# Designs tried in a protein design chat: VH-VL binders against Rho GTPase-activating protein 7 (ROPGAP7). Part 1

Every score and structure here is a prediction.

Target 1, 201 residues: Rho GTPase-activating protein 7 (ROPGAP7), of Arabidopsis thaliana (Mouse-ear cress) (q8rwq4r167to367)
Amino acid sequence: LALEDIDGSPSFLEKALQFIEKYGTKIEGILRQSADVEEVERRVQEYEQGKTEFTFDEDPHVVGDCIKHVLRELPSSPVSASCCTALLEAYRIESKEARISSLRSAIAETFPEPNRRLLQRILKMMHTISSHSHENRMNPNAVAACMAPLLLRPLLAGECDLEDDFDGGEDNSAQLLAAANAANNAQAIITVLLEDYGSIF
Positions, changes and structure headers below are counted from each chain's first letter, unless a header gives other numbers; antibody chains are not in Kabat numbers.
F, E and O are the ipSAE of ESMFold2-Fast, ESMFold2 and OpenDDE, as the mean of both directions, binder to target and target to binder. V2 is 0.75 times the mean of E and O plus 0.25 times the DockQ between their complexes.
[cut] marks letters that were taken out.
Atom coordinates printed by the task and the answers are left out, and those that the model quotes come from them; centres of patches stay.

## First folded at step 1 (VH-VL)

Design b2h10 (framework fv_belrestotug)
Fold by ESMFold2-Fast, scan of step 1:
Structure b2h10 (fold): chain C 201 residues (1-201), chain A 123 residues (1-123), chain B 108 residues (1-108)
Amino acid sequence: as target 1 above (201 residues)
Amino acid sequence: QVQLVQSGAEVKKPGASVKVSCKASGYTFTSYWMHWVRQAPGQGLEWMGVINPSGGYTSYAQKFQGRVTLTRDTSTSTVYMELSSLRSEDTAVYYCARGSEDYLWGDYGMDVWGQGTTVTVSS
Amino acid sequence: EIVLTQSPGTLSLSPGERATLSCRASQSVSSDYLAWYQQKPGQAPRLLIYDASSRATGIPDRFSGSGSGTDFTLTISRLEPEDFAVYYCQQYDSSPLTFGGGTKVEIK
């Protein structure tokens, strides 16, 4: 389980999420500013060697990158291809009130419980960060930009059921447009989930 | 309807052990951490420990370390609290309480409580 | 361990009055990881407030929580007869989880 180890103890991911909620809210550019890759790799290695707790004096940017590292290395996306399709269909509804209602229904009806829990847990941390944007300069759109590619991987990979027909021949400009639209949709979906977190979860 | 139902009152001699059960219903048992809290007569609330029903991971308050054991049975959606080497100071009402999320200490406090089990330790 | 000190120990008021209950922590409680519970005689505690200021499901809006760091307050804007009870604050920032000693709100 992504949030719990085999023995049921809080996972590396869960501990990192708790650290960011506890010590990251006043850190400018949290989740956006990259830490040194070697420091992130060393911290992940230290966890494997038994340094399982994050202390208050850890570098928050390193911990933020540890979260991204874990999500990037998950064998499957936190949100499956079919769940991404359900979110995208709900998001395309033009009325804000109907959109929020449809996103809530899509999550309740299509998400397996472990996936819903994982997404909700990560969004809780992201919502906490964006709620302190005056201090950390990370509003919902900025947080979504950093995290959406890691949460909605199948949407970005073009694996969703709403994919257009293959019209024959490789058009590089059409492929770039499709990729840009997917990235914009992923960020927009996550932004709505953050802004209306209390209404959706 | 979410509900926690605890076993009945116990009277024990000093040095004995007591095992209290807490049966959960109305929700996914393995998705929420389960805390144990006690209250001595006329006193306040004291946290004893927590169990993750999914993996069986436990965390105990240092005061009870070595005397308390939390276990669960996922087939019956039941959590157990066993307290050994009972002393008269262990006379209390013992509560199980659901953490609101899947996390060690709960995100949103303890939102559902059992009715309590009175344990009396007397000679 | 974080020690929570509640004051006053007893608050004697009449229905319709405002109740203000204090909870002070021996060290800073991060991210507002503080809850308030109500307990009536012979009953289990009931969650009122979590994350210092968020009302739990089904809790009337006359109950509100505020504060951060080491100073937290529970306010009952207009006491109803059913509100006379013992109130406990609880931190979930660090293990062991700890409760305050309680404040008894009693009818005058």
Scores: ipSAE 0.000, ipTM 0.444, lowest interface PAE 15.6, mean pLDDT 84

Design b2h16 (framework fv_belrestotug)
Fold by ESMFold2-Fast, scan of step 1:
Structure b2h16 (fold): chain C 201 residues (1-201), chain A 124 residues (1-124), chain B 108 residues (1-108)
Amino acid sequence: as target 1 above (201 residues)
Amino acid sequence: QVQLVQSGAEVKKPGASVKVSCKASGYTFTSYWMHWVRQAPGQGLEWMGVINPSGGYTSYAQKFQGRVTLTRDTSTSTVYMELSSLRSEDTAVYYCARDLYYDSSGYEDAFDIWGQGTTVTVSS
Amino acid sequence: EIVLTQSPGTLSLSPGERATLSCRASQSVSSDYLAWYQQKPGQAPRLLIYDASSRATGIPDRFSGSGSGTDFTLTISRLEPEDFAVYYCQQYDSSPLTFGGGTKVEIK
């Protein structure tokens, strides 16, 4: 799993998540503000070369981008195509209370255990950040906007589309609209998971 | 009164494991990270690792990776340090210590409150 | 790892005298992430100074810390009988957190 190295020690991702939870809560724009891409690549490379610990004076924006780098480079999405479909179906329920209940059930019943643990771990960090929005200016919607595309990759790629929801293979403008709707749905799903974190997990 | 109270002294044989407890009181348990530090007889202080009591997330010194496990129980405000495959050189006083909270940027990783210490003796 | 070297190993002084304790780091300690502790026999360490120069709550003003980079100093301006103890510096700039070997302040 992405959270542990082969020898059972905490992974680069786990160490980065812990750093953000400890030092990122009071940083304005954390997870949204991008760091210099060369600094991020250098820090990832330093980890590979033996600098496996994040020091207390690290740039939190660099560490935040390291988390995003790891999630982009994972061989498979944290949430599979079928799990994204289950989340999307649950989210489409009109009643807020039924929606939350259905999202809880989808996560508990359909997710493979490693995927569920990984999603829950990342959401724990995101929930911690959004709980300090008065200090960092990152409310649940803002945190979800930054992270949802990395967590629900199959939804953004169109792999979660239901057979009944054919939205065009000829028209470029129809494809652009479908992509925008998928991005909005991913953000909305993650926002609900953050706002009702205690009810869902 | 802010206080950390540790479990009593232990005598173990080489190869055994030991689990030391540290019970916190007088503050919000989940708001402070908790460190473990040991001291061999007549020697200096050695950092072993840290746990976030809120999420249960841990970080260990490389020397102890694979042998030390830090856990917590939020319902009893207690942290635990388990050290396995004990050797005679693990004979030491083991301390839990609370991370100093600083208003500007989170925690300092300086230790403002310490447990009284737990003596662990490893002998044949 | 950052190695901290404390000197002298033992400092023999009388009550009323000034004590100056040195802590030298093998590489630069960023943002003054250095603390000082006092330890008496049979007791847990007590935090004196953090961020190189900030006095912890309840610590008398005769204790002061100074320095930056690789060279740090703990000064006790006028030793009281209760100040005879072992003193440790600690860096928290990089993992693993490390301590110096200690300086014992003893009665002459």
Scores: ipSAE 0.006, ipTM 0.448, lowest interface PAE 13.7, mean pLDDT 84

Design b2h2 (framework fv_belrestotug; at its last look DockQ between E and O 0.04; V2 from the best seeds 0.00; counts 0 for: pae O 10.9 > 2, placed apart)
Fold by ESMFold2-Fast, scan of step 1:
Structure b2h2 (fold): chain C 201 residues (1-201), chain A 121 residues (1-121), chain B 108 residues (1-108)
Amino acid sequence: as target 1 above (201 residues)
Amino acid sequence: QVQLVQSGAEVKKPGASVKVSCKASGYTFTSYWMHWVRQAPGQGLEWMGVINPSGGYTSYAQKFQGRVTLTRDTSTSTVYMELSSLRSEDTAVYYCARGLDYGDWEAFDIWGQGTTVTVSS
Amino acid sequence: EIVLTQSPGTLSLSPGERATLSCRASQSVSSDYLAWYQQKPGQAPRLLIYDASSRATGIPDRFSGSGSGTDFTLTISRLEPEDFAVYYCQQYDSSPLTFGGGTKVEIK
């Protein structure tokens, strides 16, 4: 499970998420600003060597990138292709209230429990950060822009049947438009999940 | 100070295109969706579409689909509304307006001053 | 699309009087996703009320919104000279976003 090690202790991901919730809320650009890649790699290596606790004096941007590193390295996306399709179908409902209800239903009915728990846990951290946007300048839309590609990978990979971004007038750039629309759909879906976190989970 | 400043008045002939700019300042440009609303002389308000400045995602009212194009430039915090195949009926004041909250469907708390577009031969 | 019908088209009142403006939706507006705007000649609209009943920042408490579903009301409890303007309702429950036709509040 991504949130627990084999022995049931909190995982690297869970400890990093807790750190961001405790020490990241006042850090401008948290989750958006990149840390030095060598520092991120070193910190991941140090965890593997037994430095399993994040202390208050660690660089929040390094810890944020550790979270992204873990999500990128997961063997499968936190949200599967079929779950992404369910979320996209729910999101395409044009009524604001019906969209929220449909997203809630899609998550409850389609997601395997481990995937639902993982998504909810990550969204909880993201929701905490976005609720402090007056201090960190990271509102729900900004947090979603940073995290959505890592959470909804199958949507960006074009594995969802309802992903129709083709414009007949742009034959040579159709693939760029499709990629941009997929990224925007992912961001929009995650933004709704953040804004209505309490109603959906 | 949160502010939206639009480009100046335009006079166009039927069949031409017009591109209106809206420059945002005083807040994080990519954080709020930007809407476009028009008002014909002596008439009410009509919603045209919305753009997410962060990703560039757009949604348009069916009436304008195929004629309106919303774009943005994050380096200048500017949103653009381009309307093609202009008709005399497109004569109106065009407003950009910021969504009150972070979603795509919102009320509008900050408005540009408006840009008058006149279509006449 | 949701069609918003405002009534009356014109309200002729004197300063100090109560103004009651109606906005009716062709179908239910969920979760009170309805806003009210004030527009004076030559100016952009100004947000007064959002989520049917929440006053926007800086809006005097004489302005209040109420209603749900298909029937919404803007009330100005005691008209001031600066309140004579055109008022629009707007729904943001579903695309396309739509506005009512407006109610002009004018001096008797």
Scores: ipSAE 0.012, ipTM 0.592, lowest interface PAE 8.7, mean pLDDT 87
Fold by ESMFold2, look of step 2:
Structure b2h2 (fold): chain C 201 residues (1-201), chain A 121 residues (1-121), chain B 108 residues (1-108)
Amino acid sequence: as target 1 above (201 residues)
Amino acid sequence: QVQLVQSGAEVKKPGASVKVSCKASGYTFTSYWMHWVRQAPGQGLEWMGVINPSGGYTSYAQKFQGRVTLTRDTSTSTVYMELSSLRSEDTAVYYCARGLDYGDWEAFDIWGQGTTVTVSS
Amino acid sequence: EIVLTQSPGTLSLSPGERATLSCRASQSVSSDYLAWYQQKPGQAPRLLIYDASSRATGIPDRFSGSGSGTDFTLTISRLEPEDFAVYYCQQYDSSPLTFGGGTKVEIK
């Protein structure tokens, strides 16, 4: 389970999420600004070698990229293809109240429990960061832009069955536009989940 | 409906132990961490510790380390709090409380009805 | 550990008046991880506000929370008869989780 080690204690991911919630709220560009990739890999290895706690003096940008690293390396997407399809269908409802109700239902009724817990936990960290946007300059849309590709991988890969498969023939620009639309949809879905977190979860 | 139901009142002598149960219903027991909070007569609230029902991981306030033990039984959706080496200062109402989100950094959205433990000679 | 100091200890008011309850932390509570509870005699606490300003499900809109850092406030805009109770703040920024000493809101 991504949030727990085998004995049920908090995992590396959970500890990193807690660190960002405690120390990342006042950091300008948190989750957007990249850390050095070698430094991130080193910190992951240090955890594996026994440095299992984050200390207050660690660089929040490194810890934020540790979160992204773990999510990127998960064997399967935090949200499966069928769950991405359910979210996309609910999101496209034009009435705000019906959309929120449908998103809540999709998450509560169709997600496997581990996937729901993981998504909710990551969104909690993201919600906390975005609620301090006056200090860190990261509003819900900005946080979603950084994180949505890691959470909704099947949507970005074109694996969600909402409409016909993309078929641009030999037109490479149509394929690039479809990829950009998928990225925009992923960001928009996550933005709504952040803005209405308390109503959805 | 989400509910936490605790075992009944206990009267104990100094030096004894007490074990209080907290049965959860109406939600997925293993998806939320369970906390224990006590309240001495006429006084405020004091956090004692937390258990993750999924794996049994526990974390305790330092004041209670070595005297409190939290356990769970997933087949009955029940958490147990055992407090040993009781003394008169342990006379209190003991509550179980469900964490709002995952982990030990939580507010508590659902509370048990409380269990009165009286320690007297 | 973070010590929470609530003031006043007792607030004597009439129904219909505005109540303002303060909670001061001994060190900054990062991320606004602060909650407010109401407790009536013989009952368990009831969650009112979490994350400093978010109202829990089913809580009337006359209850509001504000503040950040070390200074937090619970406001009851118009006291109803059922609002006379003891109120506690709680931080969940760091372990151990701690509560304030309480503010009793009583009828004048």
Scores: ipSAE 0.018, ipTM 0.644, lowest interface PAE 8.9, mean pLDDT 87
Fold by OpenDDE, look of step 2:
Structure b2h2 (fold): chain C 201 residues (1-201), chain A 121 residues (1-121), chain B 108 residues (1-108)
Amino acid sequence: as target 1 above (201 residues)
Amino acid sequence: QVQLVQSGAEVKKPGASVKVSCKASGYTFTSYWMHWVRQAPGQGLEWMGVINPSGGYTSYAQKFQGRVTLTRDTSTSTVYMELSSLRSEDTAVYYCARGLDYGDWEAFDIWGQGTTVTVSS
Amino acid sequence: EIVLTQSPGTLSLSPGERATLSCRASQSVSSDYLAWYQQKPGQAPRLLIYDASSRATGIPDRFSGSGSGTDFTLTISRLEPEDFAVYYCQQYDSSPLTFGGGTKVEIK
């Protein structure tokens, strides 16, 4: 599990998530503003070298980027292609109540337990951040824009079998449009999951 | 001020049901999960269950499964705990408790004052 | 479920002394999702520590939490008269949420 080490202790990711929840909520542009890549790499290395605790004096943007780094480096997407498809189908429901119910069901029924836990845990952090948008200027949509590509990779990659998926021929323009739509859908899905977090999880 | 105010003491007969209320104030009611914990006289704390902000999801301890029902009313910022088929061993102080954060599994930072439920023949 | 065992059952100390309370879990508690509560007679529990070592708002510095995995400790560096109470640990790593049996800190 991405949240636990082999011995059951909190992983690097979990510790970083906790740090952001504790110290990142009041930081303007948290999860949006990129830190220096070298600093992020350095911090990851430091962790591997035994600096396994995040201290209060660390740069929240660096820690935020560490979270992103870990998510990008996962061998498989936090959300599988089948799960992305299920989420997309649920999202397309017009009725808010029905959509929420469908999203809840999709998450409960299609997600393997480790993946469900991981998604919920990350969304918990994201929800916490977005709840302090008056301080950090990161509303649910903004947070989703930053994190959706990392969570719903198959959707962005066009790996989701959707009946309405435009068999995008080799036309570059069509492919770009499809990619943009996928990105927008991913962001929208995550936005809804944040806005209705308490109803879905 | 953030607070949870519970309903008054209850005296019930075995086999009856009890419904305890917990009214929240001073915070965004729809953002936090609510837990219920009970404490028998002279005993420790026992987690009973949790309800999400919308009231659409509940999780109960196995011991109480089928006998406890949690509900909530957003319009009144109130959470309810109903326990049916009461037994003498259900005699306890029942607490509502708010999770520290917006998630389901949290420490509890705000507690109600407790409701004494006495089950006696 | 995760069973939490607290020790000792009763701790008799004088004001000004250091109190060390133990909480042992039957399995590893992930992400240090462990809390400590203080409860006085006739009152609801009060959160002292969360995430094993984070002090709750308004809690005096004399209270500290430490530990990871299966072994956790609450320390009161210097007991004040108002600190004589029952203390509970609680895990919120997994369902069901569970509490320790409690440690009573009483005046010697």
Scores: ipSAE 0.006, ipTM 0.552, lowest interface PAE 10.9, mean pLDDT 91
ESMFold2 (binder alone), look of step 2: mean pLDDT 93; pTM 0.954

Design b2h20 (framework fv_belrestotug)
Fold by ESMFold2-Fast, scan of step 1:
Structure b2h20 (fold): chain C 201 residues (1-201), chain A 125 residues (1-125), chain B 108 residues (1-108)
Amino acid sequence: as target 1 above (201 residues)
Amino acid sequence: QVQLVQSGAEVKKPGASVKVSCKASGYTFTSYWMHWVRQAPGQGLEWMGVINPSGGYTSYAQKFQGRVTLTRDTSTSTVYMELSSLRSEDTAVYYCAREGSYYDFWDSGYGMDVWGQGTTVTVSS
Amino acid sequence: EIVLTQSPGTLSLSPGERATLSCRASQSVSSDYLAWYQQKPGQAPRLLIYDASSRATGIPDRFSGSGSGTDFTLTISRLEPEDFAVYYCQQYDSSPLTFGGGTKVEIK
């Protein structure tokens, strides 16, 4: 699991999530504002060299980008293609109460335990950030926009098979529209999970 | 089990320095930040600073900046607090305390969950 | 620096009574980054509550924390003899970390 090292100690990801929860809530644009790429790469290299702990003086934007780096580099998406399909099916229910109930059921019934724990852990951090939007200017929509592509990768890659539409590969405009729709759906799903976090988890 | 054991009481003259040790056991030393807090006789608690034992990075309360130095020795799982230019007002019990970082997917703990027994430092002429 | 003001300074009660201790912050404490500690004479402080309302491991359920923003409360629902001690609130939202001045809960 991404949250624990082999010896059972907290992973780099878990420590980064805790850092953001503790020191990132008052930082304007946290999770959205990028740090210098070279500083992020240097910090990741320090992790590779055994410096897996975050300091009191760490740049929160660098730590935020480290979280994104870890999620991008995971061999498998935090949410599998089948789980993305279950979330999208639940999200498309027009009644808000039925939608929330269906999202709760989809997560409880279809997600393998390690994937459910990982998603909930990341959403807990994201919910904490969005709960302080008046200080950091990152409401649920903004946090979801930053994180959804990393959490629902199969949906963005077109591996979620709810609607089959054949693209000839020659019309780049149609492909861009499909990608934008997938990104909007991913952001919308994560936004609901954040706004109704207490009802879903 | 988890415990922090501090060095014994010290009596120092004004202008001297004191170095207090805090030995950790029962957990992964480099995975938890270590705070130092003092308490003057009959007074409340006062935060002095924190050290990350993994990288040796430190942060100090401005009041102690330039007089306090926090260090660690990873091979012995020990954190040190050195306070220089001692004054009578520095007479206090000095505590090391581990920052709570419970590994729990549902509930992350913060605060100081494990404390050393305290080291009494008396500064007298 | 966030200044924490605890009231009352001293609370004189009998065993079996409910104790309500207040901690007020000079600035909003975000994310409920507030802890409560118990200290008995000659002993190190003991963590009771963290994140404003979460009980630390091994802490009896008669201890509860509540509040957010600038106003926080520690409640001891039914005082036991061993609960007579000094109680401190502490914020870990911003550096420097700060403690309240303490509330002494003493036997009447």
Scores: ipSAE 0.000, ipTM 0.455, lowest interface PAE 15.8, mean pLDDT 83

Design b2h28 (framework fv_belrestotug)
Fold by ESMFold2-Fast, scan of step 1:
Structure b2h28 (fold): chain C 201 residues (1-201), chain A 123 residues (1-123), chain B 108 residues (1-108)
Amino acid sequence: as target 1 above (201 residues)
Amino acid sequence: QVQLVQSGAEVKKPGASVKVSCKASGYTFTSYWMHWVRQAPGQGLEWMGVINPSGGYTSYAQKFQGRVTLTRDTSTSTVYMELSSLRSEDTAVYYCARGEWFGELYDYYMDVWGQGTTVTVSS
Amino acid sequence: EIVLTQSPGTLSLSPGERATLSCRASQSVSSDYLAWYQQKPGQAPRLLIYDASSRATGIPDRFSGSGSGTDFTLTISRLEPEDFAVYYCQQYDSSPLTFGGGTKVEIK
């Protein structure tokens, strides 16, 4: 599982998530501001060489990008294609009360336990950051914009079971529109999960 | 149903060791961490340590480090707590409890508890 | 280590009344990593609230948690006969995990 190493100790991802929760809440643009890619890659390599702990003086933007790096490099998405479909179907319910209830049910009933745990763990960190938006300027929508593409990869790749309204194979304009719609849906879904975190989890 | 079933009461003499078992059922044993918490008669709860059944990783409260050993047997879905060099102050009910967030060392609350094992250390 | 101080030690109330239980931490609890448990005589503790304000599965809505940082509260809006028990707060932000000393809610 992404949150623990083979020996069961906390993984690089878990340590990075805890660092952001403890030291990232007061950092403006946390999760949105990019660190230098070479610095991020160097820090990931240092972990592999035995530097497994994040100290309080680490750059929060580097640690935030380490989280994104790990999520991008996962062999499979935190949320599978079928789970993305379940979330999208629940999200499209017009009634706010029914939408929240359906999202809670979709997560509880559709997700394999490890995937539910991984998503919930990452959302916990994201919810902590968005709860301090007065200091860090990262409200739920902003946090969702940064993280949704990494969490709902199948939705952005067009791998969801939910049938499209049209066939986008004929021209580039249709493909671009479909990609924009997928990105907007992913951000919107994650935004609801953050805004109603206590009702859904 | 999710259950944690602990071994029966123990009476030990000072200087002995005690090994308490906690058998899990009704969930994936390796997906949740297992905590050990004790409670002396008429007193509050005291955390002793935690084990990740998946890899065997352990973390102990400093007070118990050197005297407590947590182990697991994945084939029987059982966690063990062994406490050595027993003193009368170790008389307590010992609980195992499941941690809800299996990937987080310090982010655990305990959602399912064993029934408790009374350990009495007589002078 | 984080020391949790619960007050009052004993709260004497009648069924139907509101109970407010306090838990103060010696230092800030990050991300509201605080839980509340109920314990009845001869029984194991039962999880009520986690992450300061999230109600555990099966717990009646009369139980609610609030607070952040160093000051946390458990509220029981309308005491039922089965609610007379000892209540413990617990932090899971830092090792060792620590519990408060408990608040006994007893019938008047």
Scores: ipSAE 0.012, ipTM 0.592, lowest interface PAE 8.4, mean pLDDT 86

Design b2h6 (framework fv_belrestotug)
Fold by ESMFold2-Fast, scan of step 1:
Structure b2h6 (fold): chain C 201 residues (1-201), chain A 122 residues (1-122), chain B 108 residues (1-108)
Amino acid sequence: as target 1 above (201 residues)
Amino acid sequence: QVQLVQSGAEVKKPGASVKVSCKASGYTFTSYWMHWVRQAPGQGLEWMGVINPSGGYTSYAQKFQGRVTLTRDTSTSTVYMELSSLRSEDTAVYYCARGPSYDEWLGYFDYWGQGTTVTVSS
Amino acid sequence: EIVLTQSPGTLSLSPGERATLSCRASQSVSSDYLAWYQQKPGQAPRLLIYDASSRATGIPDRFSGSGSGTDFTLTISRLEPEDFAVYYCQQYDSSPLTFGGGTKVEIK
């Protein structure tokens, strides 16, 4: 999952991330507002046909959805189940300073290099957007809410190794509560990585 | 003032183990990665591994995996490098070196210990 | 692993001259994650440059770094007597961290 083509040229994902950093910072609701699904599908198909560059007149909401489409369609999550578990364990540390240090260590020690680079690159774009929240109305929590399900898929799918799992799984209400807690944890983890981006990356 | 002070020179026989210490002062010990780098006589620098002093997480160069162990003691702001099954090729100066604060552990080294000479001779 | 090749192995110059040291990577180094160190006999290395071109605190402005991708250069604009030492480049783009073989800058 390279952010570069074979010859070292920027990939479609890298070009889309750069576009959002240049043209998305002043767009209200960027990454949250959905673009027309037909426009997104058409733009993705154009990429598959060789149109990998974005022009200044592109709709930022379409480009944002293209990023989400690429991440959603990846065969494996950007962050594996074991890496999600490491992040969750680090996040649960009560001291803020120890938590930040542990998250940095967990990322450096458990993530394969390509996955670490991909996560860092995406978080850089997200950090840039949240840094302009006064203009785009997307603070770190809002950006995390939009992106966390795409970055921490195994956590949302219940694939992480947690010792305090529900005992029978026969109660549908218990399953819905577990899913809600997982979504809240994913958003909280990404929010910390975003708010303390400069301290962690 | 930032200081990294290492333990004194060691002379060991082949097959023994050595444990070198590096005591940090002048900064928040748990906020910076600590790396270990060695240098054989007349040779260049070789990275051995890194430890996070807060969480105790470690990463080692594959060449040393299984022989090197990095640990720390937060109460004394000290990191330790233990190298086992010593060979004559392990004769070198061993350095501890501080990585950047709150960055990924892949980084450059802004402060270095004075070095500890380890001689392996039969 | 990224292999760093430094050239020349030895550079013989006089005080006042410009020194140009090369570091070539076996593959592209992302985000210019490359540092330069100076080492004098019996001493630990000293950081000179990080992120390919950023000068470390307390380092004189005669030291400068440049380059990107696979080709990096350390330049010392006017050699002072204390600059005669061994210089190492180091990449921190990927594990394991690796160093170049060093360039010895010696008095002619």
Scores: ipSAE 0.000, ipTM 0.430, lowest interface PAE 19.2, mean pLDDT 84

